# VHH binders against Abasic site processing protein HMCES (HMCES): the designs that were tried, part 12

Target 1, 269 residues: Abasic site processing protein HMCES (HMCES), of Homo sapiens (Human) (q96fz2)
Amino acid sequence: CGRTSCHLPRDVLTRACAYQDRRGQQRLPEWRDPDKYCPSYNKSPQSNSPVLLSRLHFEKDADSSERIIAPMRWGLVPSWFKESDPSKLQFNTTNCRSDTVMEKRSFKVPLGKGRRCVVLADGFYEWQRCQGTNQRQPYFIYFPQIKTEKSGSIGAADSPENWEKVWDNWRLLTMAGIFDCWEPPEGGDVLYSYTIITVDSCKGLSDIHHRMPAILDGEEAVSKWLDFGEVSTQEALKLIHPTENITFHAVSSVVNNSRNNTPECLAPV

## First folded at step 3 (VHH)

Design d14 (from cb2 with R53W; framework vhh_8cml_1)
Fold by ESMFold2-Fast, scan of step 3:
Structure d14 (fold): chain B 269 residues (1-269), chain A 122 residues (1-122)
Amino acid sequence: as target 1 above (269 residues)
Amino acid sequence: EVQLVESGGGLVQPGGSLRLSCAASGFTFDDYAMGWFRQAPGQEREFVALISWSGGSTDYSDSAKGRFTISRDNAKNTVYLQMNSLKPEDTGVYFCAAGEYYTWDSPEYDYWGQGTQVTVSS
């Protein structure tokens, strides 16, 4: 996973992240640095994307089941990195393989600190190799969406404005991530950055790509991954596995260029 | 209740070898990364070697690479430092440390032993 869509306006995104804390109270995640959130249909590594993480990372004595939403840089910069420019990092930390996460210093250190996050997206893109050609077919991959009665009848007689409302009830893709905090050696603001954990692709996606992000399917999995105050690293890692509850459709080559940021990037062809 | 007890230090000639041991008690050993640090007379405490929770990953200071080997036996709650080709510059008090994180950063370590003296002199 090297390309995502996360285009929802901040308010819509926030409502899509409604959750219940440990006491059963309905909540919305609290924002940190909301001005750094930049919606896009075509997000690449080094850009900022919204993640969920436990409030306990920011407030001593906070309830670890309460959630913060914050934009973080895609591409984990380890806390120990000594260069002044994060782009100089020798390793590609866009993704982290689940099978070696406990053996790689860049990932095991933040994981040991409980720095687990849930990476939010509309969905992600993958490119399928086509036999007999060097051309690749892009696909947009996302959770199955519940179709409302209104959405199911849009093609019959409804206006284009009604179609735009499909995003109001969109189920966001929730991917398991690890984040770290890096302070520039020369001073400046602390940088929060993340990596997406990857697993072998499920049967349904095997014809598109051999790897997939570790998807946390449902609120129980999301809650356990985030709650580093109650859920140990060993228990949390049991949530990391391929998932079949996913769907996809082919999209046009417009998405290939990361500079293209329009609805055409995820529209079916 | 938490204890880290180092042993195996002593006086050795340049080019000699020593094996340090650190016996841990009072905490769940398997949940902790283990490190060795040293402090020479008149100098700050410095990192020597570290080993991950399972023993699957190790790292060394530049001065220790190729000469020292860190290992652990989780069944015995013990971490070891095999030191070969010892030099006078290796002289110092060697400390065993336990921390939740795999890191070279000494302030991140939660528990420390009292140290064992290593002297390399002719």
Scores: ipSAE 0.000, ipTM 0.142, lowest interface PAE 13.6, mean pLDDT 84

Design d15 (from cb2 with R53Y; framework vhh_8cml_1)
Fold by ESMFold2-Fast, scan of step 3:
Structure d15 (fold): chain B 269 residues (1-269), chain A 122 residues (1-122)
Amino acid sequence: as target 1 above (269 residues)
Amino acid sequence: EVQLVESGGGLVQPGGSLRLSCAASGFTFDDYAMGWFRQAPGQEREFVALISYSGGSTDYSDSAKGRFTISRDNAKNTVYLQMNSLKPEDTGVYFCAAGEYYTWDSPEYDYWGQGTQVTVSS
């Protein structure tokens, strides 16, 4: 997973993240640095994306089940990184393999600190290799969406006008992430950055790509992944596995260029 | 100022039981995850058991599962490790530790006790 869509306006995104705390109270996540959130149909590594994380990361006495939503840089910069420019990092931290996460210092250290986050997206993109050619077919991959009275199931056969109307009730994709906090050696603001954990593709996606993000399917999984105060690293890692609860449709090659940021990037073809 | 004091160690025969206690002072006990770790001569320190700040969650190493039980009493600032069906390979110095994160990773713990010796006769 190297490209996502997260285009919802901030208020719509916030409402889509409504949740229940440990006491059963309905809540909206509280924003940190909301002005750094940039909606886009075509987000690549090094851009900022919104993530959910426990309020306890910021407030010592907070209930660990309460959530913050914050923009973070995609591409984890380890807390121990000693150079002044994060772009000088010698290895790629866009994704973190689930099978080696405890072997890699860059991921093991923040994971040990409970630095788990849920990466939010409308969905993600993958490029299918076409037999006999170098051309790849992009697909937009997302949770199955609830049926509406008029639209029924969302799919390639639906008109563009119908797709515009589904965003009001869109179920966001929730991907398991690990984040870290890096303090520039010369001073300045702390950089929060994340990686997406990846697993082997499920049966349904195997014809498109051999890997997929670790998707947290449902509020129970999301809550357990975020709650580092009550859920150990060992227990949280049991949530990391492929899911079959996913759907997709082919999209235009417009998405190939990360500078293209229009609804055409995810529209069915 | 911060202090973790272990007690309850001793010599026991294989199959026996021991209950370890760790009394904490100098910090807000209710805000910290507590763990038990052990170290045998010439070996690295290894994880044994942990308990969340509230006591609502516990985890154990594979060797401890089914035999050991970790618990805490926040009113008394004390964490316990009940050890049953002890084996010679359980011999070692047992350390109590306090950390901000609910994790088995020993470097993430802020405060450590001096340890209490547990010896299980072969």
Scores: ipSAE 0.005, ipTM 0.324, lowest interface PAE 11.7, mean pLDDT 86

Design d16 (from cb2 with R53G; framework vhh_8cml_1)
Fold by ESMFold2-Fast, scan of step 3:
Parts: C-alpha cells; structure tokens; sequence
Structure d16 (fold): chain B 269 residues (1-269), chain A 122 residues (1-122)
C-alpha cells in the first residue's frame, strides 16, 4: 500500500470518526495539529495523513479508550534515528509486514511501547499489471458503503449531486498502523510518523495485488487496536489478518501522477 | 502472477567480473526492495546486497562491500548485481528476491527467483 485518498474536509472527517469510549459515552476525537491536515485524493508516502491514537499517549492518567486524531508523516522514522533530516532515512518504512513485525527493531520497539494507531483514508489505490503490456490498471479499494434511501453505492452514483451525497455518510477505511516519535537532534518539533501493517491479500483482491493493508473492520477491532492500556501487543496482533469485507472499482490513469489531486482520481471509469 | 528470472551467471577465473540481472514481472516493481542472496553447496542461503524501491538506499554484506554494486532500472523492471574482483568463495547459486518493505534489521522477501549459478574456479 503506497497510495491513498483522504479528501474529506476536517469537520466531515471528524464526524466520520464518532465513537463510544469504555463508559459508553459518545465522543468525537480531539484534534492535535489540525492545521497539518491536508485533504487529498492522491496521498503518497512522506505526506501527512490523519490517524487515530489513544489519548493515554499524551496524558499520563487519561482513559486509554479516549481517542486523539492527529496528522502524522507516512513513513516511520524510528526514535533512534540520528541524522538531522528524516527525509534522508535510507530505508523504506512505508509498510510493515505482519509476519515479521516482532522481529524488526524499527517496528518492535514502538509496538512494545503501545504505539498503535489507526490510519484513516477514503480508500487506497493499487495497480494491476495488464498481461502482455507494461501498462497498469489502477483500482480504488474501500469498505463497502451502506446503501441509503438517497445515495446508493459509490459505483451506482451517476450524477455529481448523487456523488456528493455519498461523502456525507462515507465509511472511512481504518488500517492498522504503528507510529513512532522522533526528536530532531538539533532541536525542533517532535516528528510523529507511521507505517501501515500489510498482510496477504484476500481472495477478492488477489487478481489486483498480492498484498493488502491490515484492515480493522468495525469499532470493536478499532477500539482493541488503539487501547494499549488494556490490550496487550499479543492480543492486538490477533486483529491483524486479511479481510474480505472490501470492494473496488477501476479508475482512470489520472491517479498515476501523484501531483494530480482531483475527484477524477477515484471516479469509476 | 509474479516472476523473478535471474541471468548472467557463469564460470570465471579469480579476479574476474560478472553482471547478474533479474527481470521482474507481475507486481509494481518500484514499490519493492530488491535483494540478492547466494547459497553454496551445504551452506545456508546468505544475504549479499539490497536496494530500496527508489534506488536511493543500498546495503551490502561485509564480503560484498567494495567489490559488488547493486543497481536497478525501474523502467525495465530489472535489478542488477555487478560483481568485481571475484574470489573462489563467491561460488554459489545467486537468487533474486523482492520484498514489500525495507528495514535496518533485514529486508523481508515475498518473492524469490530460481537462481543462477556463479562459479569462480581457481
């Protein structure tokens, strides 16, 4: 997974993340650094994406079931990285394989500190290689959306007005991530950065790509992954597996260029 | 369908050079770290060299540093291993591998080629 869409305005995104804490209280996640959130239909590694994480990471005595939403850099910079410029990290930490996550120092250490996050997106993109050519067919991959009386599914919306109504109740893709905190050796703001855990693709996606992000399907899975105060690393890792509850449609080559940031990037063709 | 096909192996004298190629298909090549491994008869498969998806980062085993150079051509979906100053102990089957992520500990590999034989006679 190396390209996502996360285009919702901040207020719409925040409402899409409504949740219940351990006491059953309805809440919205509290923002940190909301000014760093940049909506885009075409997000690549090294850009910032919104993630959910436990409030307990920021406040010693906080209820670990309460959630913060914060933009983080895609591409994990380990806390022990000693260069002054994180863009010079020589190793790609955009994704992290689920089967070896406990064996890799860059991921094992933050995971041991409970640094689990949920990476938010409208969906992600993958490129299917076309037989007999070097051309690739891009696909937009996302949760099945609830069909309402008014809007229908994303693939069924054929007018701009109906298309816009889909986003009002969009179910965000929730991907399991690991984050770390890096302090620049020469001073400056702490950098929060994340990696997306990957698993073998499910049967439904195997014709498009052989790997997929580890998707946390539903609030129970999301809550357990985030709640590092009550859920051990061992228990949380049981949530990491392929899921079949996913859908997709082909999109135009407009998405190929990461500089293109328009609704055409995810529109069905 | 994923394939990694190695070529360029052969017989050379000590001090000679060989260039190995690995042609990849069936996945988005520039999203993958590519590595070279080798295995001598009766020995475990050992790491030789690694290159990140963008080509911006490389790593080498101690035995390969200064003698071998890994490179890639993402337009051709090919990774290369230029081997100079070859020694008899470099003899083995050389395998190409592709992994979705690259770490400081060691890369993880999803796909492996069938290997190409390199023999350095003395």
Amino acid sequence: as target 1 above (269 residues)
Amino acid sequence: EVQLVESGGGLVQPGGSLRLSCAASGFTFDDYAMGWFRQAPGQEREFVALISGSGGSTDYSDSAKGRFTISRDNAKNTVYLQMNSLKPEDTGVYFCAAGEYYTWDSPEYDYWGQGTQVTVSS
Scores: ipSAE 0.000, ipTM 0.190, lowest interface PAE 12.7, mean pLDDT 84

Design d17 (from cb2 with S57R; framework vhh_8cml_1)
Fold by ESMFold2-Fast, scan of step 3:
Structure d17 (fold): chain B 269 residues (1-269), chain A 122 residues (1-122)
Amino acid sequence: as target 1 above (269 residues)
Amino acid sequence: EVQLVESGGGLVQPGGSLRLSCAASGFTFDDYAMGWFRQAPGQEREFVALISRSGGRTDYSDSAKGRFTISRDNAKNTVYLQMNSLKPEDTGVYFCAAGEYYTWDSPEYDYWGQGTQVTVSS
């Protein structure tokens, strides 16, 4: 996973993240650095994306089931990185393989500190390699969505009017991430950055791409991944596996250029 | 059939230069990040250099930085590693690899060449 869409206005995104804490109280996540959130149909590594994480990471006595939403840099900068400029990190940590996550220092250390986050997106993009040609077909991949005015899930065959209305009640894609905190040697604000955990592709996506992000399907999975105060690393890693509860449709080559940031990037073709 | 075929290795004296090439076939070259890795006798495979799909981004190991340059020619389906100021410590089998992600992490690479031997010795 190397390209996502996260275009919802901040208020719509916040409401889409409504949740219940451990006591059953309905809540909205509290924002940190909301000014750093930039909606886009075409987010690439090194840009900021919103993630959910436990409030306990920021407040010593907080309930670990309460959630913060914060923009973080895509591309994990380890806490031990000693250069002054994080863009000079010689390794790119955009994704983290599930099968080697406990072997890699850059990921094992923050996991040991409970630095689990849920990466939010409208969906993600993958490019299907077409046999016999140098052509590639981009696809937008996302959770099944419920139609606003009729029973059933939205799909590629639905009218543009149905797609226009679905954003108000869009079910965000929730991907398992690991984050770390880096302090600039010269002083300044702590940099929060994340990586997306990847798994083998599910059967439904195997013709498009052989890998997929580790998707946390439903509030129980999301809650367990975030709650580092009650859920151990070993228990949380059991949530990391391919999922079949996903849909997709082909999109225009407009998305290929990461500088293109329009609704055409995810519109069915 | 996917193939990555390395060439350009050989014996060179300390301070010398070599240019490695890796010819790719059987997949859409433009969709893949390309990396160079090396393995010395009795040691684990280590990262050397990395180039993005477009060629707009490159990264290097600390030992390669300032001495090696990775480049690619998407029209020729070829990735190159220009190695200057070679040291005995650079001796090893050099592998090119293709992966969907721009990463130093060797397990993330989908396709690997068979390797080409580089020996730096007086």
Scores: ipSAE 0.000, ipTM 0.134, lowest interface PAE 15.8, mean pLDDT 85

Design d18 (from cb2 with S57Y; framework vhh_8cml_1)
Fold by ESMFold2-Fast, scan of step 3:
Structure d18 (fold): chain B 269 residues (1-269), chain A 122 residues (1-122)
Amino acid sequence: as target 1 above (269 residues)
Amino acid sequence: EVQLVESGGGLVQPGGSLRLSCAASGFTFDDYAMGWFRQAPGQEREFVALISRSGGYTDYSDSAKGRFTISRDNAKNTVYLQMNSLKPEDTGVYFCAAGEYYTWDSPEYDYWGQGTQVTVSS
């Protein structure tokens, strides 16, 4: 997963992240740096995306089940990175393979510190290789939606107006991430950046791409992944596996250029 | 040209305290993560504590956590290790190290001091 959509306005996104803390109290996540959130239908690595993480990362005595929502840079910059410019990083940290996460210094160090986050998106894009050509078919991949399940009429032929109405109660895709904190050697603000953990593709996606993000399906999985105060690294890693609870539809080539940021990027063709 | 000079070691009884200092010269101190490592007689060198370039992040070995505090003064090119509640098993030569990366892995450190002896006995 190298491209996502996360276009909801901040207030809609916040309500979509409503949750219950350990005591059963209904809550909305508290924002850090909300002005850095940039909605887009076409988010690429090095851009900022909203993530959920435990409040305990920011307040030593906080309830670890309480959540913060913060924009973070996509593309993990390890705390030990030497260069002044993060774009000079020699290797790609956009994704982290689940099978090697405990072998790689860039990932095992922040993971050992409990730096787990949940990466939020409307969904993600993948490009299916077409046999015998260099052309690729893009697909938008997302959780099955309650509105699409209740309305048997929502499909590829639906108007843009009908798709706009779906966003009011959209179930955000929740992907397992690891983040780190990097202090620029020449001074400046601490950079929070993340990587998305990837697993082997599920059967339903195998014809589109051989890998998929580790999706945390449901609030129990999300809560356990975030709660580094109560859930150990070893226990949390049991949540990392392929899931079949996803759906998709083909989209136009408009999405291919990451500079295109319009609803056409995810509209069914 | 590059030098790291440790000081502050000595003989102390169990439960006592020591403050180690490491004076750095010959390189841009602010560009390096700093670590403290120790080596007991007949044993391999082990990680004790580390601190980021700015001093905003620190980490400790399990044996040091809660008892030791690492800090740095970039204006004075010095890193410190405050050691409280010292135990006989803390006995060893303590080394200051400078490296490009914020890591506990001793091979990743580029520059090493000569060490200062810490002895904890009755």
Scores: ipSAE 0.000, ipTM 0.134, lowest interface PAE 16.4, mean pLDDT 84

Design d19 (from cb2 with D30S; framework vhh_8cml_1)
Fold by ESMFold2-Fast, scan of step 3:
Order: sequence, then structure tokens, then C-alpha cells
Structure d19 (fold): chain B 269 residues (1-269), chain A 122 residues (1-122)
Amino acid sequence: as target 1 above (269 residues)
Amino acid sequence: EVQLVESGGGLVQPGGSLRLSCAASGFTFSDYAMGWFRQAPGQEREFVALISRSGGSTDYSDSAKGRFTISRDNAKNTVYLQMNSLKPEDTGVYFCAAGEYYTWDSPEYDYWGQGTQVTVSS
């Protein structure tokens, strides 16, 4: 996973993240640095994306089941990185393989500190290799969406007007992430950055790509991944596995250029 | 001055029980996850049991599950390990540890006790 869509306006995104804390109280996540949130249909590594994380990371006495939503840089910069420019990092930290997460210092260290986050997106993009050509077919991949007035999810055959309306009740894709905090050697604000954990692709996606993000399917999985105060690293890692609960449709090559940021990027073709 | 002081170790026969205690001082106990680790002669230190800051969640190594119970009393700044059905393989020095993170990964623990010896034999 190297490209996502996360285009919802801040207020719509916040409502889509409504949750219950450990006491069963209904809540909305509280924003940190909301002005850094940049909605886009075409998010690439090094851009900021919204993530959920436990309030306990910021407040010593907080209930670890309470959630903060914050924009973080995609591409984990380890706390020990010594250069002044994070873009000069030699390693690709856009994704973190689930099978080696405990063996790689860049990921093992923040994971040991409970630095687990849930990466939010409308969905993600993957490029299917087409036989006999250098062209690849892009697909938009997302949770099945439920129609409020009718049964079944919105598909490729639906009109653009119906497609726009689904955003009002869109079920956000929730991907397991690890984040870290980096202090620039020359001073300045702490940089929060994340990586997306990846697993082997599920059967449904195997014809598109061999890897997929570790998707946390449902509020129980999301709550356990975030709650580093009451869910140990060992127990949290049991949540990392492929899921079949995804759908997709082919999209236009417009998405190929990361500078293109329009609804056409995820529209069915 | 931060201190973790273990007690309750000793010699016991196979099938016996021991209750270990760890008294903490010099830090805000309720802000820390607590763990028990053990080390047998010539072996690496291994995770045994851990308990969350609130005491609401616990986790155990596979060898400890069903036999050991970790608990804590935040008012008394004390963590306990109740060990039942002890086996010769449980022999070792038992350490309590305090860390900011609820994890079995021993390098993440900031404070360590000196250990208490548990011997399971005749």
C-alpha cells in the first residue's frame, strides 16, 4: 500500500470516527493539529494523513480507550534518525511487513512503546500488471458500503450522483499502523510519522496485488489495536492478518499522477 | 530514589505454591505497567507475566498461563505473583520491573528489582 484517498471534509471525517470508550460512553475523537489535515483523492508517501491514536500518548492520566485524531506524515522517521532532513532517509518506511516487524529496529522500538495508530482512508489504490504491456490497471479498494435505503453496497454501475451521496455515511478504511516521534537535531517541532503494516493479500485481491494493508475490520479490532494501556504488544499483533471483507473497482489512469486530486481518481470506469 | 524490592521466594517441592511480592517506591506506581521476568542459570531473561497500569488487564507467557496470577494494589504500591503447580522448570531468579508501556519486551522496562530466588526441587 503506496497510495490512498482521504478526501472527506474535517467535520464529516470526525463524525465517521464516532466510537465508544471503555465505559460505553459515545464519543468523537478530539483533533490535534487539525490545520495540518489536507483532504485528497490521491495521497502519496511523505504527505500527511489522519490517524487515530490513544489519548494516553499525550495525557498521563487519560483513559487509554479515548481517541485522538491527528495528521501524521506517511513514511515513518525513526526517533534515532540523525540527519536534519527526513526525506534523506535511505530506507523505505511507507510499509512495514507483518512477518518482520519484531526484527526491524525502526518498527520494533516504537511498537514496544505502544505507538500503534489506525490509519484512516476512504480506501487505497493498487496497480494490476497487465500481460503484454507496460501499462497497469489501477483499482480503488475499500470496505463494502451499505445503502441506507436499500440493501447492498454502491458499485461501479451506480450514477455519479449516487456515488457522491455515499460519502455522507461512508465506512472509512481502518488500517493498522505504527508511528514514531522524531525530534529534529537542529531544533523545531516534533515530527509524528507512520508506516502501514502489510500482510499477504487475501484471495479476493490476489489477482490485483500480492500484498495488502493489515485492515482492522470493526470497532473491536480498532479499539484493541489503539488501546496500548490495556492491550499488550503481544495481544495486539494477533489482530494483524489478511481480511476478505473488501471490495474494489477499476479506476481511470488519472490516479497514476499523484498531482491529480479530483473525484475522477476513484470514480468507477 | 527509585526502588523495587522483591520478596516471597524460596525452596518448594514440585506441585507447591509461592506468592511473590514487589514493593515499589520513588515513582508514581499507578502510571506504570508492571511485569515479572525470570532468569535461570545460563539462560536469557524471559517474560513471565504482566499487568496494566489500572490492574484491569493481565498477560502471561505460555508456560505461566493457568498456573500463575499477577495482581497489583495501587494504594500499596505493590505487585504480586501467585505461583501454583510449580515445576522444576520454574526455577530461577524472579525480577519485578516497571515500565511506561504494557509490553512483554524487557528492554522497554525502566526500573528493575534485584530479584528473588525461586527453587523448585527437594
Scores: ipSAE 0.294, ipTM 0.686, lowest interface PAE 4.1, mean pLDDT 88

Design d2 (from cb2 with D59K; framework vhh_8cml_1)
Fold by ESMFold2-Fast, scan of step 3:
Structure d2 (fold): chain B 269 residues (1-269), chain A 122 residues (1-122)
Amino acid sequence: as target 1 above (269 residues)
Amino acid sequence: EVQLVESGGGLVQPGGSLRLSCAASGFTFDDYAMGWFRQAPGQEREFVALISRSGGSTKYSDSAKGRFTISRDNAKNTVYLQMNSLKPEDTGVYFCAAGEYYTWDSPEYDYWGQGTQVTVSS
């Protein structure tokens, strides 16, 4: 997973993240650095994306079930990175394989410290490799959605008008992530950056791509992944597995260029 | 071998001042954020102050804000805590800690000193 859509305005995104804390109180996540949130239909690595993480990461003795929403850089910069420019990192940390997460220092150390986050997106894009051609077919992959105006899920056959209305009650894709904190050697703000954990593709996606993000399907999974105060690393890792509860449709090549940031990027073709 | 050695503790009257020092050896001091924690008898260890590895960012507990100042000298491998307007509630063993993490939770720290006693009493 190397491209996502997260285009909802800040207020709509915040309401889409409504949750229940450990005491059963309904809450909206509290923002950190809201001005860094840049909605886009076409987010690539090194850009900022909103993530959910436990309030306990920022406040001593905070309730670990309470959530912060914060923009973080996509592409984990380890806390031990010695160079002054994080773009100089010589290995790709956009994704983290679930099978090697406990073997690589870049991931096992922040994971051991409870630095788990939930990466938010409308959905993600993958490019289907077609044998015998240099062309790839892009697909937009997302949770099944309930249509606002009629019974059933949204799909490729729906009109553009129906797609426009669906965003008011869109179910955001919730992907398991690991983040770390890096302090620039020359001073300045601490950089928060994340990686998306990946697993083997489910049967439904196997014809599109061999890997998929680890999707946390439902509030129970999201809560357990975030709550590092009560849920151990070992227990949290049990949530990391492929899921079949996803849908997709083909999109136009407009999405191929990361500079393109319009609804056409995810519209069905 | 990694070592953190605190000094500067002592007995002082309410309203007084103390300056704590922590000398570090056995690791690359510049790679670590440095924190001060304290523990009163029968209580859990609590966060007091944190300084980033470059010295460019600092964080304080609510009880320390406006009264305490954390600083560091990377050339001397030393972190300091200047404590002003001391109160009886500030009494405890003060610990220096080194960590690569930006959190207020003590388990995030890799190395700990043995502590220096601060007693505020008249």
Scores: ipSAE 0.000, ipTM 0.141, lowest interface PAE 16.9, mean pLDDT 84

Design d20 (from cb2 with A33Y; framework vhh_8cml_1)
Fold by ESMFold2-Fast, scan of step 3:
Structure d20 (fold): chain B 269 residues (1-269), chain A 122 residues (1-122)
Amino acid sequence: as target 1 above (269 residues)
Amino acid sequence: EVQLVESGGGLVQPGGSLRLSCAASGFTFDDYYMGWFRQAPGQEREFVALISRSGGSTDYSDSAKGRFTISRDNAKNTVYLQMNSLKPEDTGVYFCAAGEYYTWDSPEYDYWGQGTQVTVSS
């Protein structure tokens, strides 16, 4: 996963993240650095994306089931990185393979400290290789959605006219991430950055791409991944696996250029 | 050998101010995050304030926000805690600590001072 959409206005995004804490109290996540949230239909690595993480990361003795929402840089910069420009990292930290996460120091160390986060998106994009050509067909991939006029999932076959009304009750994609904190050697603010854990693609997506993000399907999985105060690294990693609870539709090549940031990027063709 | 030496503690009346200092030696000060922690009689050690290696980022406990300011002078290998509007519940032994991670979590700190007593009473 190397491209996402996260276009909801901040207030709509916040409401879409409503949750229950461990005591059953209804809550909205509290924002950290809300002004750094930049909605976009076409988010690439190095840009900021909103993530959920436990309040306990910021406040000693906080209830670890309470959530903060914060923008973080996509592309994990390890705490020990000594150069001043994070883009000069020799290895790609946009994604982290689930099968080697405990073998790579850049991911193992923050994971051991409970630095788990949930990366939020409307959905993500993947490019299917077309036979006999260098051209690729982009697809927008997202959770099945519920239609308000009928108790059912919104499908890939729906007409484009229906999409404008869907955002009011959109179910956000929730991807398992790992984050770290890095301070530039020359000084400046501590940078929070994340990587998305990836797994083998499910059968439903295998014709589009061979890998997919580790999707946390439902509030129980999201809660356990975030709650590093009660859920150990070993237990949390049991949540990392492919899911079949996903849908998709083909989109225009407009999305190919990451500078294009319009609804056309995710509209069905 | 690694040394962290706190100073500046004392007795002060409620509403008063104190400035704590922690002088570091025996390690590369600029490579470490610094924190202040406190421990009241019969209580566990509690996080107070945290500062990044350059001083560009700081974080505070809820009880310290708006009243305390952590700062550091890397040229002098010293970290400071300016405490204003002191309350009786601020009474305790104040420790400075050095660690590799930007965190409030006390077990993650590698080096600790011996502490300096702060007493807030009339």
Scores: ipSAE 0.014, ipTM 0.436, lowest interface PAE 6.7, mean pLDDT 87

Design d3 (from cb2 with D59T; framework vhh_8cml_1)
Fold by ESMFold2-Fast, scan of step 3:
Formats: C-alpha cells, structure tokens, sequence
Structure d3 (fold): chain B 269 residues (1-269), chain A 122 residues (1-122)
C-alpha cells in the first residue's frame, strides 16, 4: 500500500470515527494539529494522513481506551535518525512487513513503546499487472458499505445525488500502523510519522496484488490495536492478518499521477 | 527512592509449586506495567509473564503458559507469580520489573528488583 484516498471534510471524518470507551460511553476523538489535515483523493507517501492513537501517549494519567486523532507524515522517521532532513532517510518506511516487523529496529523500537496507530482512509489504490504489457490497471479498494436506498457503493450506475449521499455515512478503512517521534537534531517541532503494516493478500485481492495493508475489521480490533496500556505487543500482533471483508472496482489512469486530486481518481470505469 | 523487593523463591522438587511476590515502593504503582523475567545459569534473561497497569490483561511466555499465573494487587503495590508444575528447566533467578509500557521487551522496563533464586531439583 502506497496510495490512498482520504478526502472527507474534517467534521465528517471526526463523526465517522465515533467510538465507545472502555465504560461504554460514546465519544468523538479529540484532534491534535487539526490544521495539518489536508483532504485528498490521491495521497502519496510523505504527505500527512489522519491517524487514531491512544490519549495515553499524550497524557500520563489518561484512560488508554480514549482516542486522539492527529495528522502524521506517511513514511516513518525513526527516533534515532541523525540527519537534519527526513527525506534523506535511505530506507523506505512507507510499509512495514508483518513477518519481519520484530526484526527491523526502525519498527521494533516504536512497537515496544506501544506506538500503535490506526491509519484512516476512504480506501487505498493498487495497480494490477496486465499480462503481455507494462500497463497496470488501478483499483480502488475499500470496506463494503451499507446500502442507503438504491446503492451502498460507488458504482458506474449511481446518480449524482447518490454520490453526494454515499460519503455522509461512509465506513472508513482502518489500517494498522506503527508511528514514531523524531526530534530534529538542530531544533524544531517533533515530527510524528507512521508506516502501514502489510500482510499477504487475501484470496479476494490476490489477482490484483500479492500484498495488502493489515486491515483492522471492526471496533473490537481497532480498540485492541490502539490500547497499548492494556494490550501487549504480542497480543496486538495477533490482530495482524489478511481479511476477506473488502471490495473494489477498477478506476481510470487519472489516479496514476499523484498530482491529480479529483473525484475522478476513485470513480468506477 | 524506588524499590522492588522479590520474595518466595526457594528449592522445590519437580512438579512442585512456588509463589513469588514483589513489593513495590517509591513510584505510582498503578501507572506501571509489571513483569516477571528470569535468568538461567549461563543464559540470557528472558520474559516469563507480564501484567497490564489495571491487571485486566496478562501475557505469558510459551514455557509459562498453563503453568504460571501472574496477578497484581494495586492497593498493596504488589505483583505475584504463582508457579505450578515446576520443571528443572525453570531453575533461575526471577526478577520483578516495572515499566511504563505493556511490553515483552526488557530494555523498556525502568525499575528492576535484585532477583530471587528458584531451584527445581531433587
């Protein structure tokens, strides 16, 4: 996973993240740095994306089941990185393989500190290799959506009025992430950055791509992944596996250029 | 002054039981995950059992599963390890540790006890 869509306005995104704390009380996540959130249909590595993380990371006495939502840089910069410019990191930390996560210092160290987050998106894009050519077919991949009246997915047959309504109750894709905090050597603001954990593709996606992000399907999985105060690293890692509860449709080549940021990027072809 | 004081170690025959206790002082016990780690003669230290801040979650090493039980009493600032069906392979010095993060990684633990000896032999 190297491209996502996360285009919802801040208020709609916040409402889509409504949750229940450990006592069963309904809450909305509290924002940190909300002005750094930049909605886009075509988000690439090094851009900021919204993530959920436990309030306990910021407040020592907080209930670890309470959630913060914050924009973080896609592409984990390890806390030990010594250069002044994060773009000079020699390793690609956009994704983290589940099978080697405990072998890689860049991921093992923050994981040991409970630095787990849930990466939010409308969905993600993957490019299917076409036989006999170097051409690839892009697909938009997302959770199955609940039907409103006439359609619960963004189909080619949907009317313009149905397209406007689908986003009001969109179920956001929730991907397992690891984040770290980097302090610039020459001073400045602490940089929060994340990586998306990847697993072997499920049967339903195997014809599109051989890898997929580790998707946390449902609030129980999301809660356990975030709650580093009560869920150990070992128990949390048991949540990392392929899921079949996913759907997709082909999209046009407009999405190929990361500079294109329009609804056409995820529209069915 | 932070202190973790282990007790309950001793010599026991294979198949026997021991209950280890660790009394904590000098820090806010409820803010810390607690763990039991052991070091066998001539070997590196390994984790045995972990317990979360509230006591609501526990994690065990493969060798400890089904035989050992970790628990804590936050009112008494104490963590316990009940060890049943002890084997010669369980012989070692058992250490109590406190850390801010609920994790198996021993370097993440801030405070350590001095250890208590457990010997399993006939």
Amino acid sequence: as target 1 above (269 residues)
Amino acid sequence: EVQLVESGGGLVQPGGSLRLSCAASGFTFDDYAMGWFRQAPGQEREFVALISRSGGSTTYSDSAKGRFTISRDNAKNTVYLQMNSLKPEDTGVYFCAAGEYYTWDSPEYDYWGQGTQVTVSS
Scores: ipSAE 0.082, ipTM 0.586, lowest interface PAE 6.1, mean pLDDT 87

